# Miniprotein binders against q6w4x9r395to579, part 10

Target 1, 185 residues: q6w4x9r395to579
Amino acid sequence: GHCSLEGGSFVTTFDARPYRFHGTCTYILLQSPQLPEDGALMAVYDKSGVSHSETSLVAVVYLSRQDKIVISQDEVVTNNGEAKWLPYKTRNITVFRQTSTHLQMATSFGLELVVQLRPIFQAYVTVGPQFRGQTRGLCGNFNGDTTDDFTTSMGIAEGTASLFVDSWRAGNCPAALERETDPCS

## First folded at step 14 (miniprotein)

Design qv3
Fold by OpenDDE base, look of step 16:
Order: C-alpha cells, then structure tokens, then sequence
Structure qv3 (fold): chain B 185 residues (1-185), chain A 90 residues (1-90)
C-alpha cells in the first residue's frame, strides 16, 4: 500500500483516494496492530501563509513506546529532542539520506517512509501486504475500497475530508477545512 | 463532456508541473499541483477512480525524477482516460 502527502495539502490514501484538506495540527497518519510497540505515524501541518488555505506538511513523526522520530525539513529529531546525524539507527528503524533532497526511514516491520525535503516537503508511506485492512488514519484503511476511506477514529464514515481529518487529530487544534469555496467559480 | 474537460485539465496540469519542476519554480509547482490534484479529486468524485489513481502515479513519478517512469505513468494515465471515455459512451 502506498499513501502520499503531496503539494502541502493533498493526500492520497492507500486505496488511492485523493483528497485535500487545510489544517494546522498533528494528525494520525497511520495506526496499525502491525506496528510494534503501539507505533503510529503522524503528520504535522502548519500554516504556510496568511490565509486559511495556506497550510502545508512540515514534519512527519513516528512514535512508539520505544521511539520518537521527527523528520522535518531541516532536521531529524529523536526521543530526547536532539538532532541526530544520519544515518540514525535503532533496533528496527533506520533513517538515512537517500538523495540530496530525500530522506528515508526503513523499518524491519514492513513500514517504509520516504520524505522529500525540497522544493516541497512531501511524504510517501509504503506498507507491506500484512497491513491490508489493518490500517487507520489519514492514509485510510487499506482494504481496497476507496469509498470507506473517510472512516473516522470512531468508526463512522464521513462524507467530507475535513470531518474525517479532524477525527484523527492528535492534539487540540482548530478544525480543518476541505477546500476554499469560491462562489464565483 | 465532464470527463473530457477533466482529461484536458489533467494533461495540461501534468505538462505544466513537469516544466515547473524542471525550472524549480516553487510557485508554479504549487499551482500546477493544485490544478492537477483538484482534477484528480474531481475525477474520483465523478467515479473515474482509475483515472484519479493514475494521476497520483504521475505525480509520484515526477517527483522521483525518472523520465522513463514519468512517460510510463503518463501513458497509463492516457490509457485510463481513454478507457473511461469509451465506457462513458457505452
């Protein structure tokens, strides 16, 4: 399964459903029993301009009982908040520079993350087949049905991206917007 | 038709995005990405799921910077659009 966070505010789920939202919060991107030690992948969005629609991905966070890895445009930060030199290795996770503009987080448990640093901070999540039907979060449920990807954290199917995304907030943040509504368009 | 309009938008946006990336023009990249992704979303909402998927694959290929992959992804996208158009006429 492949999930993409692109263009600052666009997401493509594991089931290939594209959607857009504007939020300034940390969201659960991927939860799964297949991630060890209650692991979760999260996406941090922040304001990138003056308007509500000017939001962008600014960091990706992997968090488990054992590890906290924050990948941002300028640094990789670990559990204690210290920036680390790459490659960074834990028991089952390795973060390394793939190219001048790409970082990669490789794991032994079927999760791969590629982060593009420039010119746009973007993230690409790949999970193994063992994750099928066992994922939750902004990346969807990876069950081959795109129509139910907007299932909230409470198991409710939503019709809009904003409500779906809001349900996966990892903190107390303002409500997300789906898109700008231009009455003239 | 709706699909034809979407297809036109997609192809134009792909072209613009490729050029913008080559020029490393941040604003142009964002603009083209927005147009392209919005078209993908519209395609999805209209029930053209495979077209939407193919668009996302094109985007991915563009960021990977592999010309051959881009060509292949675009080819697939075009085929999906053609197939969708054929189905729509039936």
Amino acid sequence: as target 1 above (185 residues)
Amino acid sequence: SELEEIAKTILEAVKDLVEAVKENDYEAILEAMERLFEAAIEAYEAGFYEVARAVTEVIKAIWEGDEEKIKEAVKELVEEMREAMRRAKE
Scores: ipSAE 0.750, ipTM 0.883, lowest interface PAE 0.5, mean pLDDT 93
Fold by OpenDDE base, fold request of step 23:
Order: C-alpha cells, then structure tokens, then sequence
Structure qv3 (fold): chain B 185 residues (1-185), chain A 90 residues (1-90)
C-alpha cells in the first residue's frame, strides 16, 4: 500500500483516494497493530502563508514506546531531542539520506517512509501486505475499498475530509477545513 | 461530457506540472498540483476511481523524475480515461 502527502495539503490514501484539507495540527497518519511497540506515524501541518488555505506539511513523526523520530525540512530529531547526523539506526529503524533532497526511513516491520525535502516537503508511506485491512489514520484503512477511507477514529464513516481529518488529531487544534472559509461571512 | 472535461484538465495540469518541476518553479508547482489534484478529486467523486488512481501514479512518477516512468504512467492514465469514456457510453 502507498500513501502520499503531497503539494502541502493533499493526501492520497492507501486505497488511492485523493483528498485535501487545511489544518494546523498533528494528525495520526498511520496506526496499526502491525507497528511494534504501539508505533504510529504522524503528520505535522502548519501555516505556510497568511490565508487559511495556506497550510502545508512541515514534519513527519514516528512515535513508539521506544522511539521518537521527527523528520522536518531542516533536521532529524530523535529520542533525546538532538539533531542527528545520518544515517541514524535503532533496533529496527534506519533513517538515511537517499538523495540530496530525499530522506528515507526504513524499518524491519514492513513500513517504509520517503520524505522529499525540497522544493515541497512531501511524504510517501509504503506498507507491506501484512498491513492490509489493519491500518487507520489519514492514510485510510488499506482494505481495497476507497469509499470507506473516511472512517473516523471512532469507526464512523464521514462524508467530508475535514471531519475525517479532525477525528485523527493528536492534540487540541483548530478544526480542519476542506475549503477556505471566511469567518466573517 | 464531464469526464472529457476532467480529462482535459488533468492532461493540461500534468503537462504544466512536468514543466514546473523541471524548472523548479515553486509557485508553478503548487498551481499545477492544485489543479491536478482537484481534477483527480472531481474524477473520484464522479465515480471514476481508476482515473483518479492513475493520476496519483502520474504525480508520483513526475516527482521521481524518471522520464520513462512518467511516459508509462501517462499512458496508463490515458487508457483508464478511454476505458471510462467507453463505459460511460454504454
């Protein structure tokens, strides 16, 4: 399964459903029992401009009971909060520079992450077949049915991207928007 | 038809994105990506799931920078569009 976060505000799920949203929060991108030690992949979005529609992916975070890896445009930060020179290797995760503009996080448990740093910060998530039907988050449920990808964290099917995305917030943040709205309208 | 209009938009956006990426033009990239994804979303919402999927594969190929992969992905996209159009006429 392949999930992509591209163009700053666009997502393509494992089941190839494209959608967009504008939010400034950390969201659960991928959660699965196949990830060891309660692991989860998260996406951090922030403002990239002055308007509400100017939001973009700024970091990807892998978090488990043993590891915390933050990949941003400028640095890779690990458990101790220090920026690391690459390659960085743990028990089952390796982060290394793939190209001048691409970083890769390889794992022994069927998760692969490629992060494009420039000109747009983008992320590409690949999971093995063992993850089929066992994923949740912004990347969807990887069950071959695109129509049920907007299933919330509570197991409810949503009709809009904004409500779907909001259900996967990792903290208290403003509500996500599918389209720019004028609060004064 | 709706699909024909979507197809036109997609192909134009693909062309623009390829050029924008080659030139490393940030604003042009964002514009092309927006148009392309909006068209893909529209295709999806209209029930043309395979077309939407094929668009995402083209985008991926463009960012990988492999000319042959781009050509192949575009070819697949065109075939999916043709197939969708054929089905729509039935």
Amino acid sequence: as target 1 above (185 residues)
Amino acid sequence: SELEEIAKTILEAVKDLVEAVKENDYEAILEAMERLFEAAIEAYEAGFYEVARAVTEVIKAIWEGDEEKIKEAVKELVEEMREAMRRAKE
Scores: ipSAE 0.830, ipTM 0.924, lowest interface PAE 0.5, mean pLDDT 94

Design se4
Fold by OpenDDE base, look of step 16:
Structure se4 (fold): chain B 185 residues (1-185), chain A 89 residues (1-89)
Amino acid sequence: as target 1 above (185 residues)
Amino acid sequence: DRLRKLARVLYWLAVVLMWEAERAFEAGNFEEAFRLAEEAGELIEYAIKLAEEAIKEGDTDPETEELLKEAEKLAKEVERFIAKVAEEL
């Protein structure tokens, strides 16, 4: 399964459903029992301009009982709050520079993350087949059905992206705004 | 500029940790809630320190001041939460 966060406000789920939202919060991108130690992948969105509609992805966070990793445009921060030189390695996670503009987080448990740092901060999440039907969050449920990707954290199917996205907030933040999706824009 | 950027990252992490702490609290896991909140507190204090240092070194970007304000706000929230959790321990 491939999930992408592109263009600042566009998301494509594991089931290839595209949608767009504007929000300034941290959101659960991926939860799964397949992630060890109650692991979760999160996406941080912040203001990129003056308008409320000007929001963009600014960081990706992996959080578990054992690991805390923040990948931002300029820094990779870990458990102790220190910026790390790459490659950074834990027991089952490695963060390294893939290219001059791309970082990669590789794991031993079937999660791969590629982050494009420039010119636009973008993220690409790949999960193994063992994750099928066992994912939750903004990346959807990876069950091959796009119609139920907007399932909230409470297990309710929503018709709009905004309510869906809001249900996956990892903090007290303003409500997300939904806009028309144009994945090619 | 780097100081501000690092401070921002730490702020984001602190926010996430507090979210986890709150969830732990709601689940009745008070020890875990306390641990997470304490960690969030450490990070946010470090963020504040970095932001202040940036300003001291001549960072005049309004974003730095905004971050500092947000971080200070969060620090207070963390403190209140820790006190709340402590009552349940």
Scores: ipSAE 0.576, ipTM 0.825, lowest interface PAE 0.9, mean pLDDT 92

Design se42
Fold by OpenDDE base, look of step 16:
Structure se42 (fold): chain B 185 residues (1-185), chain A 89 residues (1-89)
Amino acid sequence: as target 1 above (185 residues)
Amino acid sequence: DTLRKLARVLYWLASVLMWEAERAFEAGNFEEAFRLAEEAGELIEYAIKLAEEAIKEGDTDPETEELLKEAEKLAKEVERFIAKVAEEL
């Protein structure tokens, strides 16, 4: 399954459902029992301009009982709040520079993350087949059905992205704004 | 600029940890809630120090001041939360 966060405010789920939102919060991208130590992948969105519609992805966070990793445009920060030189390795996670503009987080448990740093901060999440039907968050449920991708954290299927996205907030933040547009358009 | 950027990242991480702490508390996992909140507190205090240092070094970007204010707000929230959790331990 491939989930993408592109163009600042566009998301394509593991089931290839595209949607757009504007929010300034941290959101759960991926939760799964397949992630060890209660792991979760999160996305941080912030204001990129003056208007409420000017929001963009600014960081990706992986959080588990054992690991805390923040990948931002300029820094990779880990558990103790220190910026790390790459490559950074833990027991089952490696963060390294893939190209001059791309970082990669590789794992031993079937999660891969590629982050484009420039010109636009973008993220690409890949999960193995063992994650099929066992994912939750903004990346959807990876079950091959696009119609139920907007399932909230409470297990309710929503018709709009805004309520869906808001349900996956990892903090007290303003409500997200919805715009149903194809990120490829 | 580097100090501000690092401070921002720490702020984000602290925020996430507090969110996790709150969830742990709601689930009745008070020890975990306390641990997470303490970690959040350490990070946010570090963020504050970095932001203040940036300002002292001549960072005049309004974003730095804004970050400092946000970080201080979060620090207070963390402190209150820790006190709340401690009552349950």
Scores: ipSAE 0.555, ipTM 0.826, lowest interface PAE 1.0, mean pLDDT 92

## First folded at step 15 (miniprotein)

Design ef9
Fold by ESMFold2, look of step 15:
Structure ef9 (fold): chain B 185 residues (1-185), chain A 82 residues (1-82)
Amino acid sequence: as target 1 above (185 residues)
Amino acid sequence: STTRLRIEFRDISEEQAKKVEEIIRFEAEKSGVDVEFEYHDGRLTVEARGSPYAIEWFLYIVRLRLWWEMEGVEIYVIKVES
């Protein structure tokens, strides 16, 4: 299954459902029992222009009981706050420069992350078939049905991307809808 | 049905406890979980009540956010009672 984070906050889910959102927060991109040590993949978005409607991906984070790997827009990879030279390897994870413009995080548990560093910071998530029906977050539930890909953290299928995305915030941040109704914007 | 969760944080400062409470209140509201706090002598105790699904997600996301946002804070699950 393939999930992508592109351009101006465009997302395509594992079930090929495209959507866009405007938010400045850390979000749960992918959570699954298939990830060891209570792991999750998170996406960090920040303001990229003069208005609230211009937000972009600035980092992707793999976090578990044992790992705190950050791949950031500044092309520095850290683990638990310590900068790492590439290739970087743990027992289950290898991060390496795939090309002059792309980094790859490969794992033994069926998760692959490819990060485009330039010209625009983008991310591409691939998961093996064992993840089918076993995912939650911005990448959807990977069940072959796009109609329920906007399932919130409370298990409720929403009709709009904004409500769905806001439920996956992993930070004390304003809701995307609340930001769009800000009288100063 | 209702699941009751009690968790503790030990040997944390009042400042650390305030930050933990901010995270927990936010995630409790999102998850539909009721929480009560007590801080005494470096120990923060949290009583949480909600559906089994909400409590499981709540505990997961609170742990994840603590790993991401804080240092030197460990969560102890004291009991889970359905």
Scores: ipSAE 0.719, ipTM 0.870, lowest interface PAE 0.9, mean pLDDT 87
Fold by OpenDDE base, look of step 15:
Structure ef9 (fold): chain B 185 residues (1-185), chain A 82 residues (1-82)
Amino acid sequence: as target 1 above (185 residues)
Amino acid sequence: STTRLRIEFRDISEEQAKKVEEIIRFEAEKSGVDVEFEYHDGRLTVEARGSPYAIEWFLYIVRLRLWWEMEGVEIYVIKVES
């Protein structure tokens, strides 16, 4: 499964459903029992301009009971608040520079993350087949059905992205603005 | 089916307790979980009630958020009854 966060506010789920939202919060991208130690992948969005529609991804966070790995737009990688030199390796996670503009987080448990640093901070999430039907968050449920991708944290399938996105907030943030548009628009 | 969850925070200041309460209330509302709070002498006790699914998610997200937002605050799960 491939999930992408592009263009500052566009998301394409594992099931290839595109949508967009404008929020300034931390959101759960991926939560799954396949992630060890209650792991979750999260995305941090912030204001990129003066209008409410000017939002962008500013960091990606992998959080577990053991690690708090943050990849920020300024190319700083931290674990548990400490800056780490690349390549950085934990027990089952490796963060390294893939290219001059891309960082990669590789794992031993079927999760891969590629972060494009420039010109736009973007993220690409790949999960193995073992994750099928077992994912939750903004990246969807990876079950091959796009119609139920907007399933909230409480297991309710929504028709629009608004309540879906808000349900995956990992902070007390205002509700996000939602637009159903193609990322290529 | 209803699950009851009791969690505690120890050696927590009133200010910290307020922040924790804000986080918990927010997540409780999102999850359809009913919560009650009691703070006394550095201990915050939270009683939560909801469906098994709701409580499971509630506890997960609260743990996650507390770790993210409240450094040094430790959560203790005291009781889970289904």
Scores: ipSAE 0.597, ipTM 0.834, lowest interface PAE 0.9, mean pLDDT 94
Fold by ESMFold2, look of step 16:
Structure ef9 (fold): chain B 185 residues (1-185), chain A 82 residues (1-82)
Amino acid sequence: as target 1 above (185 residues)
Amino acid sequence: STTRLRIEFRDISEEQAKKVEEIIRFEAEKSGVDVEFEYHDGRLTVEARGSPYAIEWFLYIVRLRLWWEMEGVEIYVIKVES
């Protein structure tokens, strides 16, 4: 299955459901029992302009009991807060420069992350078939049905992306309804 | 059906305890979990009550956020009672 984070705040789920949101927070992108050591993939979004309503992806984080790997917009890769030169390897994870514009994190547990650095910081998540029906987060539930991909952290299917996205916050951040917004179009 | 969860944090400072409480209060509100805190002698005890599903997610997300946002803080699960 494939999930993408594009053009700042556009997301396409494992079941190919597209949506957009605006928020300044860290979010659970993918959580699954298939990830070892209670692992999760997280996405960090920050403001991308003068308007508080414009946000874009600035980092992707793989976090578990064993790992705290950050791939940031500034092309810095850290593990447990220490900057690392590429290629970087652990027992189960290798992070390397795929091309002049792309970094890749490959794993032994069926997760692959490709990060595009230029022209826009974007991320592409690929998971093996063992993840089918066993994912939660911004990338959806990977059950082959787009109608329930907006399922919140409490298991509630929502009709709007904003309520769904707010439920996956991993930080003390305001909800979308509490954010100051400016009509841009 | 209501699950009661008791967790502890040991050998943490008052400053660490306040940060832990901030995380836990936020996640409890999101998850519909009721929480009560007691800090004494470097030990923070948290009593949490909610549905079984809410408690499971609450514990997971609290652990994840502690791994992400803090250093040297470990959760000890003392009791889970349905």
Scores: ipSAE 0.729, ipTM 0.879, lowest interface PAE 0.9, mean pLDDT 86
Fold by OpenDDE base, fold request of step 20:
Structure ef9 (fold): chain B 185 residues (1-185), chain A 82 residues (1-82)
Amino acid sequence: as target 1 above (185 residues)
Amino acid sequence: STTRLRIEFRDISEEQAKKVEEIIRFEAEKSGVDVEFEYHDGRLTVEARGSPYAIEWFLYIVRLRLWWEMEGVEIYVIKVES
């Protein structure tokens, strides 16, 4: 399964459903029992301009009971709050520079993350087949059915992205704005 | 169906309890979980009600957030009834 966060406010789910939203919060991108130590991947969005429609991805966070890894444009910060030199290695996670503009987080548990740092901060999430039907968050539920990708944290499938996205906020933040469009537009 | 969850926080200050309450209220609201709070003598008791799915997620995210945002605060699950 491949999930992408592109163009600042566009998301394509594991089931290949594209949508757009505008929010300035931390969101659950991917949560699954397949992630060890209650792990979850999160996306941090912030204002990129003066209008509410000017929002962008500014960081990706992997969070578990054992690890906290924050990847931003400028640095990689771990649970001790310090920036790390790359490559950074834990017991089952490695963060390294893939190219001059891309970082990669490789794991031993079937999660891969590629982050484009510039010119636009973008993220690409890949999960193994063992994650099928066992994911939730902005990347969807990875069950091959796009019609239920917008399943909220209540367990209810929404027809539009607004309530779906808001339900996956991982911080006390304001509600997001919906603009569902093709990320290739 | 409705699941009822009772959790407790022990040996916490009023200030800590307020912070915990803020986190829990936020997570409860967006997940369709009803919550009630009682603070007494250093103990915060939370009663939560919702669908089985909502309660499961609620407990997960609350645990994770409190683990990182409220260091040293432990959650005690007292009762789960479905």
Scores: ipSAE 0.809, ipTM 0.921, lowest interface PAE 0.6, mean pLDDT 94
Fold by ESMFold2, fold request of step 20:
Structure ef9 (fold): chain B 185 residues (1-185), chain A 82 residues (1-82)
Amino acid sequence: as target 1 above (185 residues)
Amino acid sequence: STTRLRIEFRDISEEQAKKVEEIIRFEAEKSGVDVEFEYHDGRLTVEARGSPYAIEWFLYIVRLRLWWEMEGVEIYVIKVES
């Protein structure tokens, strides 16, 4: 399955449902029991452009009991706050520069992340078939049905992206403005 | 049905306990989990009650946020009772 975080705060879920939102927070992008050590992939959004309410992706974070890997707009990769030279390898994760504009995080547990650094910071998440029906977060539940991809952290299918996105906040952040979220674009 | 969760934090300052409580209170409200706190002599004890689903997510997201946002704070799960 494929999930993307593209410019203008657009997201496409594992089940190919597109939506857009604006919020300044860290969000759970993907959580699954298939990720070792209670791992999760998170997306960090911050204010962008000249509009008061517009936000964009500024970092992607892989977080587990063992690792806090941050890939940010400035092309710096850290683990647990320490900058790392690329290629960077742990027991089950390798982060390397794929091209002058793209970084890749490859794993042994079926998760792959490709980060486009330029011209716009974007992220592309790929998961193996073992994740089917076992994901939660902004990338949806990967069950083959787009009608329930807006399932909140409490397991409730919502009709709007705003309520769905707000449930996945991983920080004491204000709720996203409803008018700034577009479930289709 | 209702699940009861007891967790604690050991050897944390009053300042650390306040920050932990802020995280837990926010996640409890978001998850529909009722929480009660007791801080004494560097130990913060939290009693949480909610549905099995809510408690499972609550514990997960609290632990994840502590890893992300704080240092030197370890969560101990004392009891999970349905």
Scores: ipSAE 0.765, ipTM 0.889, lowest interface PAE 0.8, mean pLDDT 88
Fold by OpenDDE base, fold request of step 20:
Structure ef9 (fold): chain B 185 residues (1-185), chain A 82 residues (1-82)
Amino acid sequence: as target 1 above (185 residues)
Amino acid sequence: STTRLRIEFRDISEEQAKKVEEIIRFEAEKSGVDVEFEYHDGRLTVEARGSPYAIEWFLYIVRLRLWWEMEGVEIYVIKVES
């Protein structure tokens, strides 16, 4: 499954459903029992301008009971809040520079993350087949059915992204605004 | 179906309890979970009610957030009833 966060406010789920939202919060991007130590991948959005529609991805966070890895445009920060030189390696996670503008987080448990740092901060999430039907968050549920991708944290499938996105906020933050837009348009 | 969850926090200050409550209320509201709080003599008790799915997620995210946001605060699951 491939999930993408592009253009600052566009998301394409594992099931290839595109949508757009504007929010300034940390969101659950991917949570699954397949991630060890209660792990989850999160996306941090912030204001990029003065209007509510000017929001952008500013960081990706992998969070578990064992690890906290924050990948931002300028640095990689780990559990103790220190910026790390790359490559950074834990027991089952490695973060390294893929290209001059791309970082990669490789794992031993079927999660891969590629982060484009410039010119636009973007993220690409890949999960193995073992994750099928066992994911939740902004990347959807990876079950091959796009109609239920907007399943909230309550377990209810929504027709629009607004309530869906808001249900996956991972911090005390305001609600997001959504506009159904094809990122490829 | 409705699941009832009771969790406790022990040896926490009132200030810590307030912060925990803030996190829990946010997650509860977001997930359609009804919560009640009781703080007494360093113990915070939380009663949560919701669908099985909502409660499962609620407990998960609360555990994770508290683990990182409230260092030194231990959560105890007292009972889960469905």
Scores: ipSAE 0.813, ipTM 0.920, lowest interface PAE 0.6, mean pLDDT 94
Fold by ESMFold2, fold request of step 20:
Structure ef9 (fold): chain B 185 residues (1-185), chain A 82 residues (1-82)
Amino acid sequence: as target 1 above (185 residues)
Amino acid sequence: STTRLRIEFRDISEEQAKKVEEIIRFEAEKSGVDVEFEYHDGRLTVEARGSPYAIEWFLYIVRLRLWWEMEGVEIYVIKVES
């Protein structure tokens, strides 16, 4: 399954449902029992302009009991708060530079993350088939059906992105505001 | 279907306890979980009540946020009663 976080705060879920939101917070992007040590992938959004509607992805974080891996423009930060040499490797995770503009996090548990650092910070999440029906967060539930991809942290299917995104905040932040839009074909 | 959760933080300052409480109050409100706090002598105790699903998510997200947002604060799960 593939989930993308692209410029203008656009998201495409594992079930290919596109949406956009406007928010400044840390959000749960992907949580699943398939991630070891209570792991989650989080996305950090911040202002990119004058109005709240101008927000963009500034970091992606993999966090578990064992790992705190922060990928932002120019640094990887582990659970001790220090920038680490690349390639960085744990038992299950390797983070390395693919190109001058892209980093990759590869794992043994079926999660792969590619981060474009420039010109615009973007992220591309890939999960293996073992994740089907077992994900939640901004990337949706990966059940092959777009009608319930907007399932909140309380298990409620919503019809709008705003309520859905708001429930996945992982920070004491203002609620997201988003107009429902489809990507141009 | 009510679950009661007791968690504890040890050897934390009053300032650390305030930050922990702010995180927990936010997540409790969002999850529909009722919480009560008691801070005494460097120990913060939290009693939480809600549905089994809400308590499980609440504990998960509080722990995740503490890992993300704080240094030197450890959560101890004392009791979970369904």
Scores: ipSAE 0.752, ipTM 0.884, lowest interface PAE 0.8, mean pLDDT 86

Design ef9
Fold by OpenDDE base, look of step 16:
Structure ef9 (fold): chain B 185 residues (1-185), chain A 82 residues (1-82)
Amino acid sequence: as target 1 above (185 residues)
Amino acid sequence: STTRLRIEFRDISEEQAKKVEEIIRFEAEKSGVDVEFEYHDGRLTVEARGSPYAIEWFLYIVRLRLWWEMEGVEIYVIKVES
């Protein structure tokens, strides 16, 4: 499954459902029992302009009971709050520079993350087949059905992205705005 | 079916307790979980009630957010009753 966060406010789920939202919060992208130690992948969005619609991804965070990795445009910060030189290795996670503009987080448990740093901060999440039907968050449920991708944290399927996105907030923040738009449009 | 969850924070300041409470109230509201708080002499006790699913998620997300936002604060699960 491939999930993408592009263009500042566009998301394409593992099931290839595209949608757009504008929020300035931390959101759970991926939560799954397949992630060890209660792991979750999160996305941090912030204001990128004056209008409410000017929001952008500013960081990706992997958080578990054992690891805390923050990938931002300028640095990689780990458990100690220290910027680390790359490659950075933990027990089952490696963060390294893929290209001059791309970072990659590789794991031993079937999660891969590619982050484009420039010119736009974007993220690409890949999960193995073992994650099928066992994912939650903004990236959807990876079950091959796009119609239920907007399932909230409480297991309620929503027709639009607004309540869906808000349910996956990992911070005290205001509600997000939504627009169902093809990221390629 | 209703599940009752009791969690505890120890050696926590009043200021920290307020922050924790803000996080928990927010997540409780989202999850449809009822919560009650008691702070006494550096200990914050939280009683939560909701469906089994809601309580499970509530506990998870609270832990996650505490890891992220409240470094150094440890959560203790005291009691879970269904």
Scores: ipSAE 0.734, ipTM 0.891, lowest interface PAE 0.7, mean pLDDT 93

